# Ledger of designs, part 37: VHH binders against q9vm92r272to629

Target 1, 358 residues: q9vm92r272to629
Amino acid sequence: LEERMAFIEDYQQTQARSLLLYVREHQPAELISENGTIFSTTLDFALGKVKKMVRHAEHYSLDDARIKPPTPAEIVENQTFMVQSTDVLKSNAKFKVSEKVMAEYARLAGLYLDQIESLRPDYRWDGSRNLWILKPGYQSRGIGIVIRSSLDDILQWTSNNQNKKYIVQKYIERPLLIYRTKFDIRQYMLLTITDTKVSIWTYRDCYLRFSSQEFTMDDLRESIHLTNNSVQKRYKNKTNRDSRLPKNNMWSLDQFKNYLRIMGAPDGSWSKTYNGFKQNLVAVVMASLDETELLQNAFELYGCDFMLDEHYNPILIEINSTPDLSPSTEITARICPMVLKDCIRVVVDLPKNPTAAT
Short names: E, the ipSAE of ESMFold2; O, the ipSAE of OpenDDE; V2, 0.75 times the mean of E and O plus 0.25 times the DockQ between their complexes.

## First folded at step 8 (VHH)

Design k18 (framework vhh_8ghr_2; at its last look DockQ between E and O 0.25; V2 from the best seeds 0.00; counts 0 for: SAP .673 > .668)
Fold by ESMFold2, look of step 8:
Structure k18 (fold): chain B 358 residues (1-358), chain A 125 residues (1-125)
Amino acid sequence: as target 1 above (358 residues)
Amino acid sequence: EVQLVESGGGLVQPGGSLRLSCAASGYSISSGYAIGWVRRAPGKGEELVARIYPSSGSTSYADSVKGRFTISADISKNTAYLQMNSLRVEDTAVYYCAKDSPTGSWELIYPFDYWGQGTLVTVSS
């Protein structure tokens, strides 16, 4: 119940940010009408909500971690806000204010968004659709993952599947696209544990996985949004998909590097991205070790999934503890056996011979 | 415990030479791991200057120092050296010795940066 209330608050906060993003990204004249049905109080509420989020992030209020029941008046205010903001975002409803007033709200929206995004850089990946991804708690290889936008739909979904644990995460609405198509990067990570000492390794090679269709947020189908091979292998590439993308929906790292060169990405863009992978993975593992009991003389191989933002910054999506290493394309037929063979070099050969290559 | 101790820094005029030493303890530099030098100039980020795999003798250098700097290792003394010739004012930095990942397809990323305390090199006239 407490998790449900926390999610509802997160959803409402995201709705407020979504509205302000929408206002920031449109010209004031596009947002207003003499016959508008949306009052400026909806904007006042959104600004107030984001201002409170900034204050909590700066002060790390302990009270915010404990969800307090809203008063009846607060419930009505929240419900009114949700209805009006949804009309703006989903139905293009217009504000009944002057263009000058709307321009001032747009300026304030920009200021408040800049403040919260400086404290929470991950918020820069959000759009105005308030989309959430629902994943089964077990690693189902992409099976059972859905994307939803409606709070009621999300709550009903979790109620209908109470016997299963679901993870609800904010969907990344602004990923980097290649030829208008969504992709992720599979990066392997190896943990080796000698005594009580952990070592973290990343594989120098990786590969990209593409969806079967062009990216759009107007259609939430898995063939567009879930780049997992277990999902995409069920789909044929659509005819409107760019022909420069691979028919088997995978690129080698060398193919990605060539793409970066062709597109004029800054020199060293891959090196910066890979360094970001390493930083993200070390941080996540170190955070987890404080809460983990380590078994001596063990190793664990992980499949790590990343997306990129438009500035080639890595976005860690998931770390899979039992990655499928079965070859499914010529790319996985090459890399998957090599990953396993090179694991033996780290686990077996290096302890026996300190000059061994890894 | 892995320890790296740098020495050999100091003040030198442009065009001069210095030789930095990095004495390693707690592991053998003849292992598969690289050992190298990273420098940090005032107001600048970190730059990997040179790297050697003492087991194979393989070396690599930053473009900014190629032809002027030479990295070497003495396995019997468990020590790596950086010979710096034709020094320029822009070489002024604190130089850190670092143990790096083994060669191969897997890169060791943690524990990373077994850095020493650093040795200051000042190139001034």
Scores: ipSAE 0.439, ipTM 0.729, lowest interface PAE 0.6, mean pLDDT 82
Fold by OpenDDE, look of step 8:
Structure k18 (fold): chain B 358 residues (1-358), chain A 125 residues (1-125)
Amino acid sequence: as target 1 above (358 residues)
Amino acid sequence: EVQLVESGGGLVQPGGSLRLSCAASGYSISSGYAIGWVRRAPGKGEELVARIYPSSGSTSYADSVKGRFTISADISKNTAYLQMNSLRVEDTAVYYCAKDSPTGSWELIYPFDYWGQGTLVTVSS
């Protein structure tokens, strides 16, 4: 119940940001009409929500904020906001305000979005569609993954499937694309526990996975929006997909680096990305340690999936225990055995010889 | 030899602020290594509080301190800082400055390879 409430709040906050983003990205004249059905109060509400988010981010950990149940009045206000904002975002409803007033709202929207995005860079990846991805809790490999936009749909889905543990995550609507195709990066992480001490390792090599289809938000099919091989192997590459993309839908790190060079990415872009991996993974692991009983003399290999933004900042989208290490492609056939082999170095050789190469 | 020397710890009331400093020697903090703050509270494990790559300016924070703490680095002084605002009782810990080090194919990213002696931060009413 608490989780549900938290999700609802998150969804509503996201909706507010989405609306403001929409306002920021359009010309004021395009957003208004004399016969507009949306009132300025909707914008006020959105601004208020985001402003509150900024305050919380500045002073409090969003995670520490005791989610107070909303008052009946707040519930009504939220409902009204959701309806009106949805009408704007999905049906292109217009605001009944003057152009001058709309311009001011756009300015404020930009201001508050910049503020919150500075505090929460991951929000920059959020689009205006407020999409969420539902994943089965125990099933890896993209099975049963659904993307939804409607809060009611999401809640209904979770209610109907109470016996199934699902993870609801904000879908990244504005990922970095390569040749108009969605991709993620599989980064391996190794955790070792020795004498109740946790060590985190990242593998210096990684690989990219591509969707078989050109990216579009107008079609939410898994073939377009999921990148894992278990899903993509079921689909043929679309003919209109860029010919420079690999047929096996995977790139090595070297291929990616080459791409970056070709594209004229700033020097050190990969380094930035990789450093971001490390930062994110340490943060996530540390956050989870409080909840986990540490087993002595244990190790676990993880597959961590990252997406990138336009600035090559990574966002962690998934951590998989017991990642698929099958040699399904030439890329995985190379890297997976290496990862395993090198794991042995860390877990067996290194304890015996602290100067051993990892 | 790499040395990290922490300073700035002390007793502070809840809601108060402290600024920790980590003076690094033996290497340049701009050399590509991360420098971070790890804290150890009594009876608790180690927590990476904040990390910075001085060369890029990239920073990361534990969720527990996000929005309250700010890590920074001054390359000219070869020093990292942790500005701690809105301190809470649960922030009470020994704070260590630490540096990471690259390894082979598997890179150790936690814990850091080099640690200072630590500085005690006590938040108490």
Scores: ipSAE 0.564, ipTM 0.838, lowest interface PAE 0.4, mean pLDDT 89
ESMFold2 (binder alone), look of step 8: mean pLDDT 79; pTM 0.793

Design k19 (framework vhh_8ghr_2; at its last look DockQ between E and O 0.58; V2 from the best seeds 0.00; counts 0 for: SAP .682 > .668)
Fold by OpenDDE, look of step 8:
Structure k19 (fold): chain B 358 residues (1-358), chain A 124 residues (1-124)
Amino acid sequence: as target 1 above (358 residues)
Amino acid sequence: EVQLVESGGGLVQPGGSLRLSCAASGYSISSGYAIGWVRRAPGKGEELVARISPSSGSTSYADSVKGRFTISADISKNTAYLQMNSLRVEDTAVYYCAKSPTGSWELIYPFDYWGQGTLVTVSS
């Protein structure tokens, strides 16, 4: 119940940001109509929410544990806001305000969004559609993953599937694309526990996975938005997809680096990305360890999936225990055996010889 | 046996400079291993401050020290150095020399450092 409430709050906050983003990204004249059905109070509400978010981020952690239940009045206000904002975002409803007034709202929207995005850079990825991805808690390989935009739909979905633990995650609406195609990076992580000490390892090699289809937010099909090989192998590559993309929908790290060079990415872009991997993984693992009893003399291999933003900052989207190591493509046929082989070096050779190569 | 021995720490005023040394033994720093400096401030976790691959000369720095600190290595002396300029109070920490394992798996936590460390105190 608490988790549900937290999600609802998060969804509503996201909706507020989405509306403001929408306002920021459009010309005032495009947003208004004499016959508009949306009032300025909707914008006021959105601004208020984001302003509160800014304040919270500045002074407090936005952790779910600190979320207070909404008052009955707040619930009604939120509901009204959700309906009106949805009309704007999904049905292109217009505001019944003057152009001058709308311009001011746009200015304010920009201001508050900049503030919150400065404090929470991850919000820059959210987009304006307020989409969420629902994942089964223990299922891997993209099975049962759905993308939803409606709060009611999401809540209903979770209610109807009470026997199944679902993870609800904000869908990244503005990922870095390669030739208009969605991709993620599979990064391997190894955890070793020795003498109650946890060590975290990352593999220096990784690979990219592509969707078989060009990216579009107008179609939420899995063939477009999921990059897992288990999903993509079911689909044919779109004929109009860029010919520079691989037929097997995978790139090696070297191929990616080459792409970066071709694109004129700043020097060190990969290094930045990789360092970001490490930072994110350490943070996540450490956060998890606080809640988990450690098994002694154990190791576990993980597949970590990252997306990138336009600045090549990584976004951790998933950590998979027991990742698929099947040689499904030329890329995985190469890297997976290597990863496994080299795991032995860490787990067996290194303890015997601390100077052994890993 | 691989050993790293840090030296050069001390008390310095804000804006001052120190040079730390890491004398490595038991292996050649040019053998493909990276060497770096990790610091531990009171009440804080470890932070990788700087790293160098002596064989290639490649260097990296934490954002917190970029432009102020310089890591270098002398292969002939099998020693790495950290030149710390424009020191700040927040730079106060025990500084450890770290050796990164060579291989496909990179240790990212905890940092692989040896030695007693050297205390750097920046205080007015």
Scores: ipSAE 0.544, ipTM 0.856, lowest interface PAE 0.4, mean pLDDT 90
Fold by ESMFold2, look of step 8:
Structure k19 (fold): chain B 358 residues (1-358), chain A 124 residues (1-124)
Amino acid sequence: as target 1 above (358 residues)
Amino acid sequence: EVQLVESGGGLVQPGGSLRLSCAASGYSISSGYAIGWVRRAPGKGEELVARISPSSGSTSYADSVKGRFTISADISKNTAYLQMNSLRVEDTAVYYCAKSPTGSWELIYPFDYWGQGTLVTVSS
């Protein structure tokens, strides 16, 4: 019950941010009409919603943190907002306000979005489409994953699948693309546990995985949006796909670095990205340690999946405790055996000989 | 027993220079380990500033210090150095010497051994 209410609130907050992003991304004249059907109260509601989110993030209050059922008036206001904002975002409905008033709303939208994004950096990855990805819990290997935008559709879909637990995550609408194609990065992480000490290791090499089609938000098919190998192996690359992309849909790290150089990325862009991988992985491991019992003299190998944003900042997508190390391309045929061999150096050789290579 | 002892910190004006030293004992810096510098400013996390693998001469630097800082090692003195030029106020921190395994797996938490730290203050 509480999970459903929390998701509905999260969806509505995301809709408010989506509307403000839409307003910021357009010229005021494009958003208005003398015959417009959308009132400024819709914008006031969105601004108010984001302002409350900023206050919550800055000051954390038990009153603000708890989930309360909405009052009848709040239900009506929320419903009205959802209808009006959906008309703007999906049907290009226009506001009935002056251009001067719309310009002021655009300025406020930018201000409030900057505030919440400084407190919640992950909100930088959202767009105006309010898209959500539904993943089966515990059983997701890319199978059964869907992307939806409608609150009613999402709630109905989860109700129709009554015996499955689903993870509902905001879809990342602003991924970095390579030649108009979505990709992720497989990064390996090793945890070693000795005495009461946890050590976190990252592998210096990694690889990229591409989808088989060009990215578009107008088509939510898995062949475009799900880059994992279990999905993409079922698809052929489209003939209009950029020829510079690998036929086997994988790049080595060296190929990615060469791409960064060709595209004129700032010096040190990979170093920045990799430092972000390390920061993300340390943070998630440290957050998890209080909730687990540590076993002495243990090690665990993880496959960590990252996407990048348009500024080369890493976005941690998934940490897989059972990574598939079977070679499927020339790239995995090289890296996967080396990951295993070098893991033995860390776990076995280094404790016995402090000068051993890792 | 492995020990790393830092020295050379102090107060300096913006644009100035300092040279930090890290004297190692209990192991040879020519072994398979890299030696480097980590800094910690008040209220901020740890930042690996610079690292050198004395056996290969390979170096790496944080983006924030590239072109301004130079790490070096003197194997005969078992000592690593950090030459810090064009210092800025944001370089103010306690600087720790640390050793790190080299190879395909990078240890990112925790660092193996730390010295006591040496304070660098950059102020007008």
Scores: ipSAE 0.416, ipTM 0.680, lowest interface PAE 0.8, mean pLDDT 80
ESMFold2 (binder alone), look of step 8: mean pLDDT 79; pTM 0.805

Design n23 (framework vhh_4orz_3; at its last look DockQ between E and O 0.52; V2 from the best seeds 0.54)
Fold by OpenDDE, look of step 8:
Structure n23 (fold): chain B 358 residues (1-358), chain A 125 residues (1-125)
Amino acid sequence: as target 1 above (358 residues)
Amino acid sequence: EVQLVESGGGLVQAGGSLRLFCAASGFTFSSYAMAWLRQAPGKRREWVALITRGGSTDYADSVKDRFTISRDNAKNTVSLQMNSLKPEDTAIYFCAADTGWELIYGTSPSDYDYWGQGTQVTVSS
């Protein structure tokens, strides 16, 4: 129940940001109409929500989750806002305000978004559709994953599937694409516990996974939005997909680096990305340590999935225990055995002889 | 006994070139990635270049397009061609053998499995 409430709040906050983003990204004249059905109060509400978010982020640690139940009045206000904002975002409803007034709202939207994005950089990856991805907690490999935009749909989905624990995550609506195709990077991580000390390892090699379809937000099918091989192997590559993309929907790191060169990416882009991997993984692991019973002489291999933003910053989207290491493609056939072999070296050889050849 | 022996270091003028060699023995060379690291006086050891088992290469930004790492598995050697050398490249250069795993957090004796003794590279202005 608490989690549900927290999610609802998060969804509503996201909706507010989405609306403001929408306002920021459009010309005021495009957003208004004399016959507009949306009132300025909707914008006021959105601004207020984001302002509160800023305050919270500035003064409160994310852990201070004292989620206060909303008052009946707040519930009604939220509902009204959700309806109106949805009309704007999904149905292109117009605001009944002057152009001058709308311009001011746009300015304020920009201001508040900049503030919150400064405090929460992850919000920059949000789009205006307020999409969420629902993942079964016990399942892996993209099975049972759905993307939803409607709060009611999400809540209904989770209610109808009570027997299944679902993880709800904000869907990244503005990922970096390669040739108009969604991709992620599989990065391996190894955790070792020795003498009650945790060590985190990252594998220097990684690979990219592509969707078999061109990316579009107008179609939320898994073939478009999921990159897992287990999902994509079920689909044929779209004929109109860029021919420069691999048929097996995977790139090696070298291929990616080559792409970066071709695209004229700044020098050090990969280094930046990789460093970002490391930073994110350390942060996540550290955050989870309190929840983890440290076993002596234990190790675990993880597959970490990252997306990139337009600046090649990594976005951690998933950490998988017991990742699929099957040689399903030429790329995985190469990298997976190496990862395993090297893992054994780290886990077995190092502890036995710190000077032993790992 | 595992040995990594660096050679090829020396004094060179700015803009000059050097080629470092590392001869490996005592372990299965082809099973390891090979790296060059360097340590300047008063500075931390820094990674310079890496070549994977498969021959993929990576470079620090500071040496990119100037340095080239290569390996010869038949000879159990790794080389570092250093061009357009700068005074800031002055350091002891170390050859290291590594698994594909990089330690990013925690206490491990070394990020690399095996180390050479290093070879001094001095670039004069």
Scores: ipSAE 0.560, ipTM 0.828, lowest interface PAE 0.4, mean pLDDT 90
Fold by ESMFold2, look of step 8:
Structure n23 (fold): chain B 358 residues (1-358), chain A 125 residues (1-125)
Amino acid sequence: as target 1 above (358 residues)
Amino acid sequence: EVQLVESGGGLVQAGGSLRLFCAASGFTFSSYAMAWLRQAPGKRREWVALITRGGSTDYADSVKDRFTISRDNAKNTVSLQMNSLKPEDTAIYFCAADTGWELIYGTSPSDYDYWGQGTQVTVSS
């Protein structure tokens, strides 16, 4: 129950931010109407919710922040807000206020959003659609993953599928696209353990996995949004798809670097991305290391999945402890055997060489 | 016995050229990416150039457009053509076999599986 209530609160906070983002993205005149059905109290509620989030995020973590059940009055207030904000975001409902009043709300929305985004930079990947991805708790390889926007639908889905123990995560609404198509990046990571000391390695090569369809947030089908090869191989590529995209839906790193060069990406864009991979992976491993048993002369190979934002910053999606290394395309037929052979070089050959120096 | 043996070093005047060679034995040369590194007096060893198994190349900014790495898998050699040499290129140059992995945290003997003993390059004004 406590986890369910925490998610409901997170969803409602995200709805408040979504409404304020929507207001910031539009001219005040576009948001109002003489026949508007949405009153300014909906904006007051959203601003208040975000203001509380800012105060909480300003290092109030030393305070007790336990989730408490809302009062009946708070439940009604939240429900009213959810209905009205959904009408704005999903149905283009208009506010019944003057343009002057709406302009002041837009100013406040920008102010509060800037404040919370400075404290929580990951919020910049959110849009105004309040989308969530639901993943089964068992190893799915893309099977059973759905994307939903409605709180009621999400709660009903998880209730109907309790034996699967779904994980609910905020969906990344602003991914980098290549030729209007979503992709992710598979990056391999190796952990080696010697004398109870952990070393973390990243592979110098990686590959991209593309959706078979053009990206749109208006259609949440897996063929558009789940870039796993096990999912995408079941679909035919869109008719008249951009011919520069790979027919097998994979690119090598060299192909991606060539794309960056052709598109005029700043020098060092890949280095920025790769440095971000390294920083993300070190942080996650070190955060989890105190909870793991260390075995001498052990190693673990991981498949790490990243997306990029529009500025080529990496977004870590998942770390897979049993990555599939079978050669499914010409890209994986080349890289997967190399990853395995190069693991042996680090684990076996490197410790044996007395002339090695660093 | 694994061996990487560098040759072709020497004394050259600024603006001149040298070609370094590295002969490999005792391992499957074609299955490694190969690198050149250098160590100038008083400095840490630094990466200079890399050539992949498939022949793709990459260079440090300080040598880009002046140096060219190449490999001959039939002869188990990697070479470094160095043109427009500057006194700052003076260093011991090492040939190395790359592991494919970059250490990003912790300790390891090396990022490179095998190393040569090095060859001296001295560029005079």
Scores: ipSAE 0.529, ipTM 0.745, lowest interface PAE 0.5, mean pLDDT 82
ESMFold2 (binder alone), look of step 8: mean pLDDT 81; pTM 0.828

## First folded at step 9 (VHH)

Design g34 (framework vhh_8fcz_2; at its last look DockQ between E and O 0.61; V2 from the best seeds 0.49)
Fold by OpenDDE, look of step 9:
Structure g34 (fold): chain B 358 residues (1-358), chain A 124 residues (1-124)
Amino acid sequence: as target 1 above (358 residues)
Amino acid sequence: QVQLVESGGGLVQPGGSLRLSCAASGFTFSSYAMNWVRQPPGKGLEWVSGINSGGGDTYYADSVEGRFTIIRDNDKKMVYLQMTSLKTEDTAVYYCARDSSTGEWELVYPFDYEGQGTQVTVSS
């Protein structure tokens, strides 16, 4: 119940940001009409929500545990806002305000969005569609993954599937694309526990996975928005997809580096990305350690999936405790055995010889 | 024995500058990438900056990008961190850390630092 409330709050906050983003990205004249059905109160509400978010972020109080149940009045206000904002975002409803007034709202939207995004950089990846991805908790390989935009749909989905634990995550609407195609990076992480001490290892090699289809938000099919090989192998690459993309929908790290070079990415872009992997993974592991009993003399291999933003910052989207290590492609046929072999070096050789190669 | 000795910390006002130094001994310095990490009060260790063994490649956390500069002198076995436009959130104990991983698996945590660190306090 608490998790549900937290999600609803997050969804509503995201809706507010989405509306403001929409307002920021359009010309005021395009947003208004004499016969407009949306009132300025909707914008006021959105701005108020984002202001509150800024305050909470500044005081480090964004903990879900501090979410208070809404009052009846707040519920009605939220409902009204959701309906009106949805009309704007999905049905292109227009505001009944003057152009001057709209311009001011656009200015304020920009200001508040900049503020919140400075505090929460992850919000920069959000679009205006307020999309969420629903994953089964115990299923791997993209099975049963759905993308939804409607709060009601999401809640209904989770209610209808009570026997299944679902993870709900904000869908990244503005990922870095390669040749207009969605991709993620599979990064391996090794955790070792010795004498109740945790060590985190990252593998220096990784690989990219591509969708078989060009990226578009107008079609939410898994073939477009999921990058898992288990999903993509079911689909044929579209003919309109860029010919420079691999047929097997995978790149090696070297191929990616070459791409970065060709694209004129700043020097050190990969290093930035890789370091970002390390930082994110350490943060996630440390956050989980407080809740986990450490086993002595244990190790575990993880497959970590990252997307990138336009600045090559990584966004962690998933950690898999039993990553698929099958040689499904030439790329995985190469890297997976190597990862496993090298795991033995860390787990067996290194304890015997601290100077052993890892 | 591997030794890393940090220095150069102190009290500075916001917008100020500091230069940290790390003296390395007990290993072939030029063969290892070096890092700066920091521990803010009440927080865990965080990576700040790195430099490859040759000094040609430098890396920075987003929080310090454009403000901090890492450099090394292999002849002197020194690594430096030039900090500019310091912020209150930069307040931490700073450590020099060696990249001790020689294989494809890189040790990310814990950091391989041996020094006592140097305190940087940014306060008005």
Scores: ipSAE 0.514, ipTM 0.847, lowest interface PAE 0.4, mean pLDDT 90
Fold by ESMFold2, look of step 9:
Structure g34 (fold): chain B 358 residues (1-358), chain A 124 residues (1-124)
Amino acid sequence: as target 1 above (358 residues)
Amino acid sequence: QVQLVESGGGLVQPGGSLRLSCAASGFTFSSYAMNWVRQPPGKGLEWVSGINSGGGDTYYADSVEGRFTIIRDNDKKMVYLQMTSLKTEDTAVYYCARDSSTGEWELVYPFDYEGQGTQVTVSS
C-alpha cells in the first residue's frame, strides 16, 4: 500500500506541474471565459503543491522523507483538483477569472516551475500530459511495455496484472528528436574488479537506434515510442519517414557527429553529452555498490541506453547487464566485435599499470 | 614519472574570483585530455571541468557552468581553472587529473590524479 500511495502522490505532484506548464504555454486570454467552469482554487492548489515540492527538495538532507496518509479533507481536495485540472488539460475547460488575475497566475507558474526545475533538473523533461510508462518486472526486452496518462487506468492496469509486478516510471515527454523521429543511444560500460578496487570504464564509440515512425504524443504505440531493437525489428518504416534517416534505423557515432555539425550544434556538444554519460553511470554504480558482492578479478559488460534533451544533455533510461552483441546491421557488425576485443584488452592489461619508483 | 602540481588556491569571499594552475610533467602532455576534480569537506571526489588534448572542447559540471573556465597551454604544459562568482559550496580541495584509456575503453572511475591538490575556501 505504501508503494501505491507513493505513486498516487507522485502522479498528483506531476499533475500540478502539468497544469502550471499548460498555463505558462498559453496566453491568459486563451485560458479564461465568462462561462468558465474552473475556479482559481485549482491554480492555488497547483501552486501550493509545487511550493511544497520546492521546500522538500531544499531540505532533503534533513531526512524527513516519511509519507503520511492523507486526511479525509486532503483526499477530497486532491480529488477535486484532479477532476478540475483534467478538465483543463484534456477537455480545454476555461477558468472563471479576470484576464489580469490569470496573468498573475501565469507569472507565478513560471516562477515556481523555474524554482523546482533548478532543484530537480530532470523535471525539465516533463510536459503537460502526465504520461507514465509501465514495464513488466521480468526482463521482456520491450514486450508488454505500455504508456498511459490516466491515474485510474494505471491503477487498474497494475491491479489486473499483479502477477507481473509492473514498474511505473514517468515518461520523458520532451526527448531530442532527429528529423522528427525518436532515438536512443546505446553506450557500453565495463566494470572491472582487481583486488578490492572497482573501476568504471565507458566505451568511446556508441550507436543510435531510431523508431520506425515519426514522434507524436497523440499516439502512444510502441513502434513510435520504444526504440530498442527487440521492439523495432517487428515494424516496417513508414513511407512518410524522413529520407535522411537510415533504412536500418541505426547511426554510427560518426554519423551523429556529422548531423550535429550540419545542424549547427554548439561546439563541443558531443563532448558534453559523453561527459554526461560518464557522470550518470558513475553515480548509478556508486549508488548500487552497497548491495553487490564484489568478485575478485571479475568484469561485467553493460549496455546503457540514453536519450538526449534539447540541449544535448543525457537522460539515462536503462542499464542492461546482458546486452545483445550480435551484429544486426553494418554498424553493429563493426562496433560489437570491437567492444568485445577491447574488453579483453582491458582485462589482460590491468596488471600492467606501473608503480613507478626510481 | 607523471607529476601534476596544483596551485593558486586560497581564502576568498563569496562572489570572489580565483585562478587555479596545474603544472604537468613526466608525460606527453599534449596527447591527453585534462580534468579538474574537487573534494568538498567530508565528501567524495566530484568532477568539475574538462578540456580535450587540443584545447578546442571544454566541458563543465552543471554546478559551475557559466562561472568557471578551463584553459590549457600545451607549450607550457599547464592547465588552469578560472573561477568567478564563487559560492560557499565551492569550498574544496581541487585536483587536476589526466584522462586514462585502454583501447577504446576510457577509465572514468577512479580519477587519475597524482598531486596534493590546492585548497579553495569560500567564506565571509
Scores: ipSAE 0.379, ipTM 0.679, lowest interface PAE 0.9, mean pLDDT 81
ESMFold2 (binder alone), look of step 9: mean pLDDT 82; pTM 0.839

